VHH binders against p91247. Designs and how they scored, part 3

Target 1, 277 residues: p91247
Amino acid sequence: MAVDMIVEPKWVVQNFGNIRILDASWTFKPKADVAEYKAKYYNKFGVGMNELKNPEYLAEHINGAAHFNFDIAYYPSEDERFTLYTPEEFSSYVKRLGVFNGDHLVIYGRGKDGGMAAASRAYWTFRYYGYTTVSVLNGGIEAFKLAQGVVQSDSKAEGIRCKDAIHFPIGEVCAAKGFKKKTDCDQAFAAKGIKVGDTVVISCGIGLSASAICLAAARSGIVAKLYNGGVHELAYKAPQHLNMRVTLLLHAITVLRCTYIHFTFLYAIVIKIERIV

## First folded at step 17 (VHH)

Design a1
Fold by OpenDDE, fold request of step 24:
Structure a1 (fold): chain B 277 residues (1-277), chain A 129 residues (1-129)
Amino acid sequence: as target 1 above (277 residues)
Amino acid sequence: QLQLQESGPGLVKPSETLSLTCTVSGGSISSGSYYWGWIRQPPGKGLEWIGWIHYSGSTYYNPSLENRVTISVDTSKNQFSLKLSSVTAADTAVYYCAAEPEFITYEELAKLISGTDYRGQGTLVTVSS
């Protein structure tokens, strides 16, 4: 049965016994050394779960929620901050979180924008691996508490931008307490010339803000593709291909170059692609 | 690897309904991170988007075709279909079924840009008396 992509705190409280809740809270940290991580934690989820604890999750989380830890659920590579495991490997991890086939997963975050970036990243990840009954808790743990949900303890997360790219602020689709209304998001996309039927790729520093924007786009019926590699990889590898069939929003086809990149948590880039046969 | 194959009649009479089916292999239509849908290329023209169906059952159509197009999914057969009613000569085209990934890596981005993404080989449908 189809579920809503975004669910409200009141609904989660009302359905608390019928859902599997995951905490997707993640605190920004530098990318781990690829070789060291591979040696210590790659596909060693038991070890990761024991050694890579999240203090915020431990301090406070929704009762019964398992921690979907980005430091374990993904692994670092040269080009990607959050490289995706094989389906089999990922399944092994998910099982350790107490998730079973058929569960309605409700994913939440915390901190800025109600944690919608992290929660959305997790959402798309589960979708990638074939899970269909997945929802994001709008507003995260704080909204849940305000709805009189039961929690066990408390805390926040960060991202990157390219100077030559047109940026889509996450604030266009998210506010302090979660996603904006669908109608507001619709207007935001329309204002930037994004419409249903467009082939759109969305990228940000490490894939968090882009995830939220993609989820908002999906809710609005816009086919948006979340780029996993982030703007860094896009800037260095993708411009050669993008130069042929990509147009930045509100501009003609441009040469995407990575002339200046710095950390930002508020922006993603949106690229329209001209489809070819 | 995900594979898509179009099937259906190559000839349709004016005012009739064009019906095509896409058979998906290498993955389940009821899972994964894809939109499923159709695009077409009329002779001498560029690609035209027809519509998508989301795993939730939600459909999104080209506004120019919205009143005539229906996309549906049959999860039991791992297929999805296109129906286009009241066809005219303007609907003559090569029709492609496609899977639009929601989550892409660099490899998939490259495929998308190069036109070697997840789509069928295409089937020509001619509208003629």
Scores: ipSAE 0.705, ipTM 0.893, lowest interface PAE 0.5, mean pLDDT 87
Fold by ESMFold2, fold request of step 24:
Structure a1 (fold): chain B 277 residues (1-277), chain A 129 residues (1-129)
Amino acid sequence: as target 1 above (277 residues)
Amino acid sequence: QLQLQESGPGLVKPSETLSLTCTVSGGSISSGSYYWGWIRQPPGKGLEWIGWIHYSGSTYYNPSLENRVTISVDTSKNQFSLKLSSVTAADTAVYYCAAEPEFITYEELAKLISGTDYRGQGTLVTVSS
């Protein structure tokens, strides 16, 4: 099927589930030494993908986009910076990026020219190898973001991101006679931004409130995971995944002498897990 | 520790019922504290959860599929199953079975944060005439 050679950001947003997106970002650098490159990276695509990371791609790219990395997709030779692999070798590389025959590829770049130079080189490369269902995203990642497109980051955080911890009192799901009705609990979770089908990690200071809240959450259709170590242990072992609000709450609990277990019994911390991959 | 494997037909005709089974090894469905469920990824689209079943017997289904989906457990075979009725081409997807631990230690939380989970390899189911 013939596809347009240049597509607009709005079109890409509208067709997001029907296309395969490649980031063609390349950061200028001196030509690599030919002998050294050949010894370590030539036709060793797995090694290159593991070791030749682009910080701009890792920091931000269109959601789901794989990196078509010029430092991997080509090799330096005596006469050229970007020498073409054989079709068989190139095919091996792009399969690792999740590109298969028949996909509509959309390639983008970034920078002051909207990434058009880098994206166009990648576009030409695919056409050279006979892959003609390929387009360039006009204006690159910046234009895509202006059209309300979704981007992601892989820097130091792969896949899952912790959102702000949510303070959740046990009284939202329990009363003196036991658990509140399912409908009331559904509303309580929704009021905290926790929807049916969400995955959450629930913890509290001594573990009792979190257990009850997990049971109520499961009844409400929420995938609730109980962290058995308590919020204080979580803060000690994984502080990088707690935000300042949770840290301040834990400090307040400590200052209020959390040996008063009736009051510490009354709430849990709920951490909503959002999967990026 | 747990290992999950999907099985079932890869081709289903429109209007028929898609039926998949997940075989669990390295643990027991009846003795474990897990949510057992199904996720799918249509071609070129993101992951869509289908539903889950808690070891207590409680089930929950994605509202968009609720009237067509059933998830069940066969403890004697250590398996759980998906039935999706009245399929159309829109139901073509890679289907994954999954286990989500109900109780996590710090080590399990670290795996969850790093993006690893208890999910099968996936099986493509195509709906076509």
Scores: ipSAE 0.000, ipTM 0.407, lowest interface PAE 10.6, mean pLDDT 75
Fold by ESMFold2, fold request of step 24:
Structure a1 (fold): chain B 277 residues (1-277), chain A 129 residues (1-129)
Amino acid sequence: as target 1 above (277 residues)
Amino acid sequence: QLQLQESGPGLVKPSETLSLTCTVSGGSISSGSYYWGWIRQPPGKGLEWIGWIHYSGSTYYNPSLENRVTISVDTSKNQFSLKLSSVTAADTAVYYCAAEPEFITYEELAKLISGTDYRGQGTLVTVSS
């Protein structure tokens, strides 16, 4: 699907539900030490996403926009500041940002030039890798706000803070005739490190298997909260609350569901909560 | 090994439209990695760029020719074309199709330094009655 190279803020506001938005904000800084970067971050996108936060993005970004971070999307080499990864490696990074094939991708930046330099570099990068349904938002986040677009902040977010995701198949609590006995379910939760009195958030792709697991958990004395939007929505809306294992399991759930459409309700993601105040 | 080959009539009458096609092999026009375009060399003169087209449909024409030039792409045949209207004897030249990288990695810069040419063989077009 061919799309315009540059889109206007009014158009983006009017088409907000039909596009996927990336924030390409980058804070100017010296080139990182090549050897140190290679040891810590090269091809370790989850580590980079966890450690290389951008304060401007966290303080304010277009609602739902993931951060396409130049300190992660590229690596420094002796000859270049922003050396390109292989297509396979780059694909691994952008999948973590929730970029789907065929989505209309809109990239923006911020600052005195309306973020056009940063957004254009990100645009060029996607084009280089063959992703052609991509546009730059003219005038960046500043122009988007003047067109009354909605922005958000992550720096004071209330909600689920997730440390470790637990893979939990529905077969641990259900059999052909319905729910297993309470004692069997108690053992299944304990085997996964989930004990009486724990608070957990339970999610899956469409929320059906998670609902059954929540009922079993409540019977077992576990404080279970059902995330009705599914793990895909949670990963999109609050990526800072998920770790790399949850992201990888979301990908596996998507692939497995397509492969095993005949078998539904295979498993859910169970996330233990540590409350943040 | 990106390869470009011009095709079209070698003789065009004055006031008619010159039409050339460039067939691309060893790569895809749809990749978005290159600008695709035309240059020419009149007898005894230097090279003159005519125009470029990007996969997105954006065109960039030499201002001296822009009123007479149309460049287009046929992605299904992996070809792009030149139309130059209202030709005169001054349009007699060797016409080349060419590719210009949209971006250059370090590896591609090294190839450029070594003299790698992204230009076709060239085709002589004579404007005469």
Scores: ipSAE 0.000, ipTM 0.159, lowest interface PAE 18.8, mean pLDDT 74
Fold by ESMFold2, fold request of step 24:
Structure a1 (fold): chain B 277 residues (1-277), chain A 129 residues (1-129)
Amino acid sequence: as target 1 above (277 residues)
Amino acid sequence: QLQLQESGPGLVKPSETLSLTCTVSGGSISSGSYYWGWIRQPPGKGLEWIGWIHYSGSTYYNPSLENRVTISVDTSKNQFSLKLSSVTAADTAVYYCAAEPEFITYEELAKLISGTDYRGQGTLVTVSS
């Protein structure tokens, strides 16, 4: 049966008993060692499900949703971060999630993009394997909760968090005609907990947004250091300084880039550091 | 490997509609893995994007052309098309169809940030009497 590609939160709430829901949340992390992953986890889905936990999923997910974990559903190879299993191997994994032929599958994610990038990746993967009765929940768990949907927790303890990073869109300090007035920028920084005299490290995916935010910060009396390596390199080398939502959003933005130039005004991250004497 | 090939008339009279088709092979337009679109390069000038269409039917047109441009998809023929109405000599250019992947490898990401595009061979369209 044909199903809609994208379903609305109200529809999911109304059809809750008639669908199978998957959480596609993924926490950005460096590619695992290929040989080590192969020895420990390759085609050993039960082991992966026991050991490769996602803290955000455990803390909160849509009631009854199983986790479609990118670190389990795919494997790293020399050529790719997320290499596809054979159809037989993939089928073995998704059956452990309670997905069987004929179910209407609804996939969601989380974060400021409504989890659309992660959910869409999972959607594409199911279609690749010929599973076409699959939909993406528009706006993810956040929109589902706004529509009064029921969520649950599987964990009593929080996972690893990189809560020190501050997500800072360039639109907080810039408009179509240039920088916003100094007083507007002062307030934008203050609203994010960044005050006059603070020292910050600023990074972004393409190196342009962070530069503009550094100029605005300097005008506001904030000591701004530009990390020239970009947020993606920082996420590889020091993920503990980024929260999961910011890391996932930045990864999704880079995947959706149509041309290098068109997305120069998206986002930067800001990390407050101890004052350097 | 995805392949794109432009087809259509090389000569169009002023005030008429420029119509081009891009045939896609090695992949399906309906797969949802690409934005599909058109770019042009007037003689001696830089590349100018015309518009993009997602497999869902959503379109994004260059504001300078938006009143004159239609991009459409024919999934049964695995083709997408450009129509540019009311052409003038200023619309003379090499026209390229293009695909922008939504989901890429790390190596492809490095190429993307360096400005590498996936596009066809290009077809010259001349607008003249």
Scores: ipSAE 0.000, ipTM 0.126, lowest interface PAE 17.0, mean pLDDT 73

Design a1
Fold by OpenDDE, fold request of step 24:
Structure a1 (fold): chain B 277 residues (1-277), chain A 129 residues (1-129)
Amino acid sequence: as target 1 above (277 residues)
Amino acid sequence: QLQLQESGPGLVKPSETLSLTCTVSGGSISSGSYYWGWIRQPPGKGLEWIGWIHYSGSTYYNPSLENRVTISVDTSKNQFSLKLSSVTAADTAVYYCAAEPEFITYEELAKLISGTDYRGQGTLVTVSS
């Protein structure tokens, strides 16, 4: 059964007993040592859940929500911040969160842009593993609290962009209270020359902002691909592929060059790929 | 790994409906993180996008073909189909079914760039009297 990708706080309240709520709140941390993490936490979800706690989640979360913790749900590798577990391993983790097959998952975040980046990352992750009934709570916990008559303050996070790519600020599709209207997003994509039918890959520093932008794109009928590894991996592994097959529509239609990267959480890059038979 | 295979008639008469089916193996259409759809390459021309269907039931078609194209999914058979009505000689092409992943790693990106991504081998459909 198809569900809305983005749901409003009022809807969540009305359907509170029929959904499984996940808190995807994540506080930015430096990348953990790969070897140390593998030794301590890789596929040891019980240990991770005990030792890698999020203070914000502990302080306050939606009633009944389990914490989908990015420090546990993914593992660091040499080239990726959030490497994906195998389906079997991931299943072991989500079972510990009380997620069952057939659940309608509603995922929320907090902080900047209503936590839409983190929530969307989690959304796409569950989609990756075959979950079809997944939604993002628009505006995150702050919006939810407001809908219930509670007022809270917001927080901020960090990210990266690549030179000579189509820069797409997350602010084009998100505001302080969550996702903008579909019509506004439609205009934003159109303004960047992104069209239905384009082969589009969206990437950012560690895959958060890109996730939100991809979700907005999906809502607008744009078939985009979310890139997991981020711009650093692309720059390192496949600069030649970017140079040969990627075109920039707004920046003088030039070949994408990832010679240097700027750090900004506010932007993702959109890559249009020339497909070949 | 996903495998896709086109099937259907290689010859269609003008004004009739072109019908193709794509059989998917190695994954489920209803549980995967993919768009499913069709692209084609007319002789001597570039690749043309036809349309996509999402598991949610949403369809997206090339505006130039919007009125003539229908893409549907049969989850029981793990297949999806293309209907193109009122065909003319201009619809003669090699047709490819394809799966577009929503979430990709470097490996999948490399395949996309190299043209070895999730698509069928293609089937030639000729429109002729």
Scores: ipSAE 0.549, ipTM 0.837, lowest interface PAE 0.8, mean pLDDT 86
Fold by OpenDDE, look of step 17:
Structure a1 (fold): chain B 277 residues (1-277), chain A 129 residues (1-129)
Amino acid sequence: as target 1 above (277 residues)
Amino acid sequence: QLQLQESGPGLVKPSETLSLTCTVSGGSISSGSYYWGWIRQPPGKGLEWIGWIHYSGSTYYNPSLENRVTISVDTSKNQFSLKLSSVTAADTAVYYCAAEPEFITYEELAKLISGTDYRGQGTLVTVSS
């Protein structure tokens, strides 16, 4: 039976014993050195899990939830913040999280937008690897607590803009308490001229906001494609698909050696692609 | 590598149902990582989207065809099918089955942009008495 992509806290509480809960909490941090990461943590999930702990998760998480740690689940590359492991490698990690084939995964986040960006990123990641029973907890851990779910302790992250692409703020589909109603999302997509049948690619800085928007789109019946590499990769590999403003911004950031590219998670770009026959 | 191949009759009579099957290889339909669907190109016209099916069973159809279109999946055969009822001459076209990934890398994006995405070779279906 098909599972709902987005589940409400009450449902999670009611089904607590029948689901595998994952905490996808992640706080923005600079991209790790590629070489160093490769040496220390690439496909060394045990080491990563021991050394790359998330303070927020440790402070408080849903009871029994494993931490799907973005610093471990992905690895940095030259072009991507969150490069995807091979299916075999990823499976090795997932097994360490206590996830088995057939489990109904419920993924949650925290902080801004109820943690929907991170949770959604994780959702699509699992989808990428062929997991079919995956859901996002609407509103994240805070919503869960309000629904009288049992939790353990603490913290939050921000978004980017492009000219020739449709700017789509995550706020159009998410609010403080999680995803907006489907009807509101439907209207938001319609207002941007995005409709069912369109070939749509959604991208953002590092793939978080885009993930949430993509999930909302899916719920609305829009067949969207989540772009993994983010706008930085696009700027480098396919600048023609980005507006000059975004390109300049990226260049400016590069020039300023701002190691702290606070990619504001606030905006995704939606690229409509005309199918070439 | 994911491969798609259309199969079915190339000739259909008016008012009958057009039936096509897409055989997928190099990947499993049941993985749910793709939307599976159909597009067509009538002679001298542009591409027209027909519809998609998701692993969950959710279907998305072109509103112009929604009442006549049924897309289904047979996971046991790793196939999905198109049924288009009450066909007319206007339904004469090259029909393509296609897969749309939910999560893409740059390589996949490049394929999409170049028109070399996961699509079958196409099959001509002519509606004629």
Scores: ipSAE 0.266, ipTM 0.691, lowest interface PAE 1.0, mean pLDDT 86

